# Designs tried in a protein design chat: VHH binders against p49116. Part 95

Target 1, 238 residues: p49116
Amino acid sequence: EGPLLSDTHVTFKLTMPSPMPEYLNVHYICESASRLLFLSMHWARSIPAFQALGQDCNTSLVRACWNELFTLGLAQCAQVMSLSTILAAIVNHLQNSIQEDKLSGDRIKQVMEHIWKLQEFCNSMAKLDIDGYEYAYLKAIVLFSPDHPGLTSTSQIEKFQEKAQMELQDYVQKTYSEDTYRLARILVRLPALRLMSSNITEELFFTGLIGNVSIDSIIPYILKMETAEYNGQITGAS

## First folded at step 7 (VHH)

Design a70 (framework vhh_brivekimig_d4)
Fold by ESMFold2-Fast, scan of step 7:
Structure a70 (fold): chain B 238 residues (1-238), chain A 119 residues (1-119)
Amino acid sequence: as target 1 above (238 residues)
Amino acid sequence: EVQLVESGGGVVQPGGSLRLSCAASGFTFDDYGMSWVRQAPGKGPEWVSSISGSGSYTLYADSVKGRFTISRDNSKNTLYLQMNSLRPEDTALYYCARYTPGRSFSDYSSQGTLVTVSS
């Protein structure tokens, strides 16, 4: 009964740390990425269908898909973040690490390949000119993935994913009606998200986390945050 | 909450031009693709043109391609349709539309703006 997402779930507005430093550093990149991650998790937890699955299932789903949600968020917020500038700063840091002999050439090649895959994904989404409604439903499709190992309630999760797919189809067919293959072009981009390593994403964007805290360990905490505390995290306010 | 208000229609001779406007409110305008739909007297609704949220991607019905231009100004929450080389068959009530599942364009659109092309 009723749509999977409301207009409030379509709106996805990232507030960047300000001012932007003259020279990008690990702290600024980590804070920017953390805000996007927190925004993404708050987005997921606000969905009534997601809440209905229960706390244990919610934690399992987000642990399984946070990298996919984060990558979609990077693509959606690429302009607000000046993502190309952040990626250039990361590449520069990696090149300096080679010169200082701190990382192996094989590891740097692996990380550079990840960055190129991320850039390719973001460029493909930009070329398709994915709108906010389409992004919201793509995020819902990856969130309600029933095929991650260890999940319970997989039948209910699959029903929510199918509902997301149907509502995306209806919107795309009505809005971009003469572009018969738009939906197929959009959906075929999604499998690439699962090929991106969450460990490499964590190393690139979350190296500034104090105490070497993993994303996996903080997910249950973020999902249990009260709205006021969460808003403080994404805006930098207490 | 969601409101769409069309304006700019009028009476013009064949070959004339008109610029339609649609003022949007009650939602984050740049998050949604927008469309122009027209309904001629005694006929069903006909999709005319669509534009992506950023404005970079546009689509047109074959009947208007090369004559009409869709655009948007996200800073003003306004959608536009520039209509050139108008023909009698373009006579219709023109609506701007935001499509969502389970809703029709008439759920958000105002009464439309009338375009009459006659000599």
Scores: ipSAE 0.720, ipTM 0.879, lowest interface PAE 1.2, mean pLDDT 87
Fold by OpenDDE, second read of step 8:
Structure a70 (fold): chain B 238 residues (1-238), chain A 119 residues (1-119)
Amino acid sequence: as target 1 above (238 residues)
Amino acid sequence: EVQLVESGGGVVQPGGSLRLSCAASGFTFDDYGMSWVRQAPGKGPEWVSSISGSGSYTLYADSVKGRFTISRDNSKNTLYLQMNSLRPEDTALYYCARYTPGRSFSDYSSQGTLVTVSS
């Protein structure tokens, strides 16, 4: 068998909506997030191993890990997205919503913790100076996670995850031979992703764009979207 | 070792003001968001306010919004809480806390500082 990932899977270029508004409104944030989500899903779809699992299994995998993939995408695209500015805007909007919706203190804390998790995770990844190859393999590792409930073909998924891990190990060994513990250092960041709430992520980044529709429900549509349609979506949604 | 030390508490009359400080050490201060939490007698902990690592954005509980201001001086590794228009219901032990990725807000060897608002 060939490698799980190729150089084509390293490319991960997010196109932001243009022009950037002076004030980052909810629409801009949601559109930006949507583009990242689409990019992430289509990235996954471009992996032959992913395709080999079949549509049902593919959908289940993405449903299980979309938040993790999205978060890795945020980290990877943090500069292009001006993530710090987006998060600041989200906080501002959140303050307004808190005032209007009379959210409980516990809910406020929960949402705030999630924002901190996102920010600090992205900062930690930036400090590690994670490159495109490493991001690709990390995304693959979280994508091909066999431990989600309800998955089929778990043995195959596990095999793909192991392959991703081995390829990452090989890459890090070759590229960063002087840093003996780099692999461990980057892999140890993955657990943080599992502690982030997909529901809160959805609320923060996607509320106002998809309304009451869940990310879970649109994932099959995203995965079935043709490349031309996807390209049209990202170019026309300004 | 991570250390957070609160100060600035005291007794004030309703309508009064206090400024709390939290001296942080043992970690890179500006890498972490910081928060204030308070606990009134007989009540559970209540979140008060948070500020990002860079100080770029802040968030407040509804109960203190418009009256309290959170800030930080990263050059001094210090977190602040300016409390204005204090009310009796603000009486509590105030703690500063940092956030660690994958964890909830936590205090490190913090005793808190007592704020008492009474006539």
Scores: ipSAE 0.000, ipTM 0.219, lowest interface PAE 14.7, mean pLDDT 87

Design a71 (framework vhh_brivekimig_d4)
Fold by ESMFold2-Fast, scan of step 7:
Structure a71 (fold): chain B 238 residues (1-238), chain A 120 residues (1-120)
Amino acid sequence: as target 1 above (238 residues)
Amino acid sequence: EVQLVESGGGVVQPGGSLRLSCAASGFTFDNYAMSWVRQAPGKGPEWVSSISWSGGTTLYADSVKGRFTISRDNSKNTLYLQMNSLRPEDTALYYCARYSTGKSTPYDVSSQGTLVTVSS
């Protein structure tokens, strides 16, 4: 059997909305995040192993892990997104909400804790100098997670996750041969992704969605989009 | 298709210097760590050096550490190897390489290479 991922799966290029507004707003942040989400879903659906699991399993896997994939995408695309600037704008908006007594102190604490976890994760990945191949395989490891509740075909999912882990190990050992502990340093970062709430991610990045539609509701639609429709979404169709 | 084209080899005296270049095309260069591999006459391939995608991490074989410097220019899709204090033992065909999963060799290696000869 051939490799789990091909060169096309290592390529992950986010196209940002243009022009950038003078002041960041909810709409720009939401559009930027939606483009990253669409890119992440298109990446997942293009994997032959993922397609082989079937539509129902594909939908269940992505619903379970979209927040982990999205967070890895934020880390990978942090520079092109100017993520630190986006997070600063979100923090400023939250501080204004505190002053206007619109949110409880407990909720604000949860949201700020989430932002700090996200910043710590992205900073850790930047310090490790994670490359595109490593990001592709980390995304594959979280995508093919057999341990989410309610999943079927768990044996096949586990097989694909193990294949992803083996191929990442092979790459790191051969490419970074003098750095004996690199793989361990990378893999110990992954558990942090599961500590971050998908509901808080939706609140921070997707507040601009019309009708407060949930990400769970749109995932099946995105996974069924034709390539042309997907390209229209990530480039800003007329 | 992945293409790697090496250049900069030549004949040099012991203690001399050479700079090798590798022009990459057919893939997103800044997504991959890159390596230099050499093959001396009558010997198997020997890994020489690797550089991370950003250039922030560099690794060297003990035989070349302190003498060779690997670098990259992502804007030009080009990998470099600056070779100083060259020794007769450095005589080899030098290949630019990218890791490739599922291949019999660990790298997408150019068949051309660039020849470096260190002799008096």
Scores: ipSAE 0.250, ipTM 0.669, lowest interface PAE 4.3, mean pLDDT 85

Design a72 (framework vhh_brivekimig_d4)
Fold by ESMFold2-Fast, scan of step 7:
Structure a72 (fold): chain B 238 residues (1-238), chain A 120 residues (1-120)
Amino acid sequence: as target 1 above (238 residues)
Amino acid sequence: EVQLVESGGGVVQPGGSLRLSCAASGFTFDNYAMSWVRQAPGKGPEWVSSISWSGGTTLYADSVKGRFTISRDNSKNTLYLQMNSLRPEDTALYYCARYSYGRSTPYDVSSQGTLVTVSS
């Protein structure tokens, strides 16, 4: 069969809400994060191999890995998002919560540790100068993870993950032929994604969601959106 | 549709210099690592140089290291190869390339290329 991903899947263009407010607030951060999440789900949904697994499997996969896809998206889009500025605003909000006794010190410590791990991940990816092709295949490796509890069709998912790994290896070997250990340096970054809590990511970036709606609850809805509705979400206008 | 248009080739004497350009269209140029590949008369294709999407990482074949410089301008969707201290063995048709898995060739190359001839 043909390649797992096409040129369409290498292209990953985040459109930020405009104008950027003078002071970053929960609404702006949530809208920016939501656009990235919707772009990531639209990216996954467009993959023929992903479609072939069926709706129930698609929903289970994305529920299991959305935080890993989102984090890779944050790293890939860090400059477009001004991610360092967003993280600074989140830290400022947390410090104000300490001053106002709104959050426990243990919770704040847990959240700050998460932010440091996220920053370390994004910095490592930037230092490695990961390109768009590499990001597309890293996202595919994460998406087609057969080892999440409760998944069905695990043998088919494993085959797609192996195909993603093989295609990434071939690309790196041909494109970065002088850098013998590049693939190993890239792949060793992936386990860190599993150590980042989806609950904390949700609290940091999606607190502005109306009605206390969880990411887990909206995933099936997003995956079933028509293309026009999806485009409206990622551009912020319809 | 992906289009890669090479230019800047020509005839130079040994020790001379040339700058090759590649105008890219039909894809998001700044999402891809780009490469230069050459094919000398009667020989197979030889990888020359690669540059990461941001321009932060560059790689060179041992045969050209210290003489050639790869660069890119993402605002203009253009890839460059500055070739200095040219030698007769650098004579080849030069292609700019974007990697594509599963194709009969390892690269998305222009059918045109740009000819570089180093002779007295």
Scores: ipSAE 0.000, ipTM 0.271, lowest interface PAE 15.1, mean pLDDT 82

Design a73 (framework vhh_brivekimig_d4)
Fold by ESMFold2-Fast, scan of step 7:
Structure a73 (fold): chain B 238 residues (1-238), chain A 120 residues (1-120)
Amino acid sequence: as target 1 above (238 residues)
Amino acid sequence: EVQLVESGGGVVQPGGSLRLSCAASGFTFDNYAMSWVRQAPGKGPEWVSSISWSGGTTLYADSVKGRFTISRDNSKNTLYLQMNSLRPEDTALYYCARYSFGRSTPYDVSSQGTLVTVSS
């Protein structure tokens, strides 16, 4: 009956590690990415509709879409993170790995293609000047995706996705009434999120923290964290 | 030469505690996240826990959450795993691990591990 999201869910504030090191390293990048990942998971967990689906469905949804949520978070927080500087530092690490013969040429190509896709996505969102409300509802649309393999409760998930789409449409039509095609321009950006590899995202942003384990393996733990543990992770206190 | 040396394994009764240590040398320890990985008899490797370079972020496998605590002392180049309320299912060879950028490669350092046996 009420709106899918509240004003609380529109607020998305990333706290960066401080102080920023003189030279960016993989561990500062991983700490920053981890804070964004935890913030994104905490955001999803706080949605009443999400909680209503139950623990098993919640875990399945987040396992399926965490990369999409994380990428939207990167785009939304690009200025706060100085994402262009982080991506440059990642490229520098890749160049050092080439010099040490640690990566094959084929793998380097895959990773560079992923970085280019990520840059293109973030640039397109910046060019469209996506606001906080639009980001919240785009995140809700990707979270409540009924079309991932193996999902149960797909009819309920689809209803929540439709509600997210309707509320986004209402907002865009009222706020950007002069731009008839704005919603279409925004929505056509979403399919690109599914073309980006979660495995490559893990390698670029989380290798320094989790090594060769997958984010999929830690998602149940993150979703079960107490609020105090979440707050510790997103502020860097422990 | 990069080297990781585990210690602290042993035989303990169910409900007991053990503290594992990993002494690191040959690299700048405080620049790397560190992990504990275990391999139970007849099973593949299972990730147990990870800690960021600063110690500010810790992660745990669901099977050990609330029972195990990962920590590090960067001044001593040492990684720790405090294991409480041990169960027979925790019986495994435990490895500490460092991973470089490039998850497509295996862990930079392989070690012999330390054996933990939980048995009555």
Scores: ipSAE 0.000, ipTM 0.186, lowest interface PAE 16.9, mean pLDDT 81

Design a74 (framework vhh_brivekimig_d4)
Fold by OpenDDE, second read of step 8:
Structure a74 (fold): chain B 238 residues (1-238), chain A 120 residues (1-120)
Amino acid sequence: as target 1 above (238 residues)
Amino acid sequence: EVQLVESGGGVVQPGGSLRLSCAASGFTFDNYAMSWVRQAPGKGPEWVSSISWSGGYTLYADSVKGRFTISRDNSKNTLYLQMNSLRPEDTALYYCARYSFGKSTPYDVSSQGTLVTVSS
């Protein structure tokens, strides 16, 4: 069998909405997040192993890991997105939500903590200076996680995950031969992704755009989206 | 009685620095995330910065990022705001505030404010 990923899977270019508003509004934030989500899903779809799992299985897989995949995307695209500015804007908008009595006190605490966790995670990834190949493999490892409940073809998923891990190991050994523990430093960041709440992520980045619709419910639609339609989303023409 | 008392405000020239302090009393300080908010003359309140309960995480408004630093000393029940490279547009009444865990307002406790004036 050939490699799990190719050079084509390393490219992960997010196009932000244009023009950037003077003040980041909820719409801009949600649109940016949506583009990242679509890009992430499109990326997953481009992997032959993902396709080989079948529509039902790969849909379930994405439903299980979309938040983690999205978060890795945030980290990878943090500069292009001006993520720190976006997060600050979200905090500002959150204050309005609080004033409107939309959140409980406990939820406010959880949301704020989540924002800080996102920031810290992205900062930690930046400090590690993760390159495009490493991100691609990390995303693959996250994507092909067999430990989510309700998945079918778990043996095959595990095989793909192992392949991703092995390829990452080979890449790191080859590229960063002087850094013996780089692989370990990279992989130990993955558990942080599991601490991220998908519900809170959805609330922060998507509520203004999709309203009461869940990301879970739209994932099948995104995965079935044609390339032309996806491109339209990237250009804002859809 | 729950109270937040500010200090450190004043007049400074553009490019100058100030350090604000906020002393908390009457509540468990490390159980609350804290924020700085400012209000310029004729403008509404603007969020400036927030810091997590333990101080491990910080957030900044874009307008102050790279210039301001929020910190806290839980052993002293004190919140700080180091303001560097001050600009005339930073002129405002600065408040320290505790996030509300209730309803209807983002902050349930805030200070009276300290005036920061940046002028040549």
Scores: ipSAE 0.013, ipTM 0.284, lowest interface PAE 8.5, mean pLDDT 88
Fold by ESMFold2-Fast, scan of step 7:
Parts: structure tokens; C-alpha cells; sequence
Structure a74 (fold): chain B 238 residues (1-238), chain A 120 residues (1-120)
């Protein structure tokens, strides 16, 4: 019938907190990350196919894939966020924690490996010069993943994922007409998202805002949020 | 509504140069790759060149490679095509294009285009 996504779903504009502090701190990082998370969930909620699956399925899907959506958002918004600067600030904070004997060497190594994987992913997306259309459809592919444990309505979810893949293919083939392997280069990057720990993402980007409450536990609240509240959190996204 | 307005066409001698411009509005220009497509009189459309959203990746049809350069200025929502060493077979109506959602045509194109005539 109609396309899975529209121009409104390609537009993904993050408004950073203002003013930016001279030295990045946990509160600024958490506020920036929260805005991106809210933008990502508002984006998902606006998709007609997603709405058609119903509230329970919507909650289960976002709980399963929020880390993948968030990581794609970090890659897409890396320049506006100055993500490299944020990651450097996080590393500096971790170095201070080592010096104060607050974290084990094993935990530090685990967190640093996660940061390196994140940087590698963002660099690969930048090198491929992924555009807004491609990002929108990559987000749709990870959102409509039928293979997460505990999901119901998996046949319909798979149908939407296949539709996303076909529309991405059509776009890439028509837009980059002579680059036969571009789609394959893009899609092979997606499995890396599942290797990234949601617990470590939560610790790095959300510790200052949510305390001991997990992102998983607040997702139903965010998805129920009124449009005005979403707009308050993502000012500048239209 | 998506709007693409081409300009810069004209009449040139073989071996001459022209620079085409496309002013885009009604969508977030820096979210999309853009293309140039041309249509010679009585012929179907021919893809000429594409440029990624950032300008970091460009692609050209074999017929224009080494002679044409595609570029963009995202701050001005403008796409360019620098055409050098023009040949009579480059004579065509040139269209700025973006991929379109759910359309039978593969691109959102201006109905006007800009005419390039290469003659001696």
C-alpha cells in the first residue's frame, strides 16, 4: 500500500541543552542523552505501523530495542552532540574513579571496551555517510525485530521489518544507482548494535538522571507521555 | 511540499562550461542524498550524478565522469553541478532530484528543469 515511513520520520533533529558548560559534567551528559532517548521514542510512536501493533506490543518492542535505537541516534547526531567530546569527558570521569579506587580494573576494562565499540560503530556510519533516510529505515529495521524473546504478534512485526528492508533497498538502489554493494555495507553494520550492553549504556549516559531505576522500567511512562511533554523534552525537533 | 528549482542552463559551444544550481525547500535538505537527472528531447530520463547528504561521497554516470562535478551547500539548501568539456550529446533538460515516498516516479523532480544546449 503506502510507504512504511514518510518525510516526517526522516527528520530527526536533536536540540542540545543550553548553555553548554565549559567542562562537561554528568548532568549535561544525562540531559543530552535523555533528550535523544525521548526523541527516539517519540519517533517510534509516530509510525502508523508501530501504532497498529497496539500498546502492549509497542512497549515490549521498545523495551527490547531501546539501546539499539539510542546507539543509532548517537551515530546520527554525533556531530550536533559533539559525541567525541562527551565520550572523552566520560573517559576522564572513569580515570578519576580509578585514581580514587572506586571501580575495579575489570569493570573499567569492560566499560572502555564498550566505548571503543561505540566509537567504532559511529565511525563506520560516518565513513559510509549514512543519510537521514537510511538512518530512519535502519531504526525501523531494529524497531520491528521479531526475534526478541517474549514477543507476541511476531508475524506482523516481521512483515513490517521486511517492508522496511525493501523500502531501504529501493531507496539505495535508485539514489546510489551504480553502487551495487552499498546496501550490503550498511546492513552488515547492524549486528554490532546487539553486542552493546544496555546496562553499560545506561551507566554511561543516564546515571545522573534516573538513579537506580532502569530505562526498561520508565519506557511505559515515556510511551504514554502527551505530545506537549514530548515536545518539551525535544525542543527543536519538528 | 517538496520544491526543487533548477537554474544555470544556457547555450554553450562544445568544450564550454556551465554551472547548474538547484534551490531546495519544503524538506530537511541535509537529511537526503541528491541527484541530477537529464532528459534529452524524445528520450527517457538518464541519471547523471548523486551526492550523499554531507557531500562526502559522490557518484557519476560513465558518460560524464571526469567532466562533471556534483557538490552541495547544506547551509543554503542548494545543489550544484559543474559541467566542463561539454559535448553536443550533453544537450538535455537537467533536473535536480530527491528520492520520493510512494511515488510511481523514482524521484521528486522539478517540472521545469533547466535547459542545456551544446551546439556549434
Amino acid sequence: as target 1 above (238 residues)
Amino acid sequence: EVQLVESGGGVVQPGGSLRLSCAASGFTFDNYAMSWVRQAPGKGPEWVSSISWSGGYTLYADSVKGRFTISRDNSKNTLYLQMNSLRPEDTALYYCARYSFGKSTPYDVSSQGTLVTVSS
Scores: ipSAE 0.586, ipTM 0.835, lowest interface PAE 1.8, mean pLDDT 86

Design a75 (framework vhh_7n9e_1)
Fold by ESMFold2-Fast, scan of step 7:
Structure a75 (fold): chain B 238 residues (1-238), chain A 120 residues (1-120)
Amino acid sequence: as target 1 above (238 residues)
Amino acid sequence: DVQLVESGGGLVQAGGSLRLSCAASGFTFDNYAMYWGRQAPGKGREWVSGISWSGGTTAYASSVKGRFTISRDNAKNTLYLQMNNLKPEDTALYYCARYSFGKSTPYDVWGQGTQVTVSS
C-alpha cells in the first residue's frame, strides 16, 4: 500500500568538489564519481521496499546493479559534472597512449567502446529530456531487477519492479498526456545499461587512469555506513 | 593484520637494473590498486608508479617513465617494480602502499621500505 517512491526519492542533487580543472585530473574525477556512487547508494537505502528485503538481499541487488545505477546517475548529473569534458579528455589521453604504445591496443579498444556506449546513452537521455520523477522510477526499475544470478527473494523483487513500472507509466501518462510514445522511448534505453562493463567503469571513474579498490568489495560497507560518515563522503569532509 | 613487506633493494651502478617486490598479506590483494613511492634523504615523499586492481591500467611519474615497469601477480599477492637504466638520483628508500577508496590522501598500509642506492 502506498507508492513505491515518495517525493523525497525524486530529489537527487550531486554536490561537486571544487571547480573542474582544465585538464584531466585523477583526484577530481575519483572524488566526483565517489560522491555520485555514495549518493546513489544512499538513495537506494532510503526506499522502504528496499529496506524490507533485508541486508543480504540489499547487498546482492546493489552488487548486481551498481554500474547501471551509477550510469543513470551520470546521465542525470551530466551537466553539473561537465561529463562531456571529462570523457573528451579521457578519449584524447587514450589516443595519445595508442601512439606512444604505452597501453595494450586491445585494452584501449575495450575502453573506447565503453566510452562510446556511455556517451550514446547520456546523449539519448538528454534528447528525451528525462525529468526527476522519470529518473527516480528508472533507477527503481534497475534496482529491483529479479533476473540477476544468485538473487534470493526474486518474487518479491519482481513485485517491486512491476510496481515501479506501473507508477512510471501512471506518471508519464498524466504528465505527458500528448506524447503517446514517450514511455516506450524511455524504456527501450534501459537494456543498453547492461552492455557496459563495471570493470571499465571502475578504472575510468574511481581513479581515472589508475584502478581503485573493487566497488564490489566496498558495497556492503557503504550500505551499512552511518549517517555522519555518509554526510562526510558527499561533502568531502574527513 | 594488514602487512606489506618490500624486498629486492641494494647497491647498483648507474645504468644497472633492480627488481623490487612487495609481498601483501591480511587483505584481498586483487581488490586494491597498489602504488610504489620513494623518499631520498632530505627530500619529501615522491609517488613513483601505480597499478589498478586488475593490472589493466598503470601510471608513472615523469621522472621514471620509460625506465620503470610496475606489475602484479594477484595469485601470489605480490607487487613488482622493474627498474632499468638506474640513475644516481633514483637513490631512495622505496616503499609500497595500498590505495584507499574515496580519500584525498589515498595511501594506507605503508611498508617499511627497501633501500636502493645507485652509484656512479
Scores: ipSAE 0.000, ipTM 0.170, lowest interface PAE 13.1, mean pLDDT 80

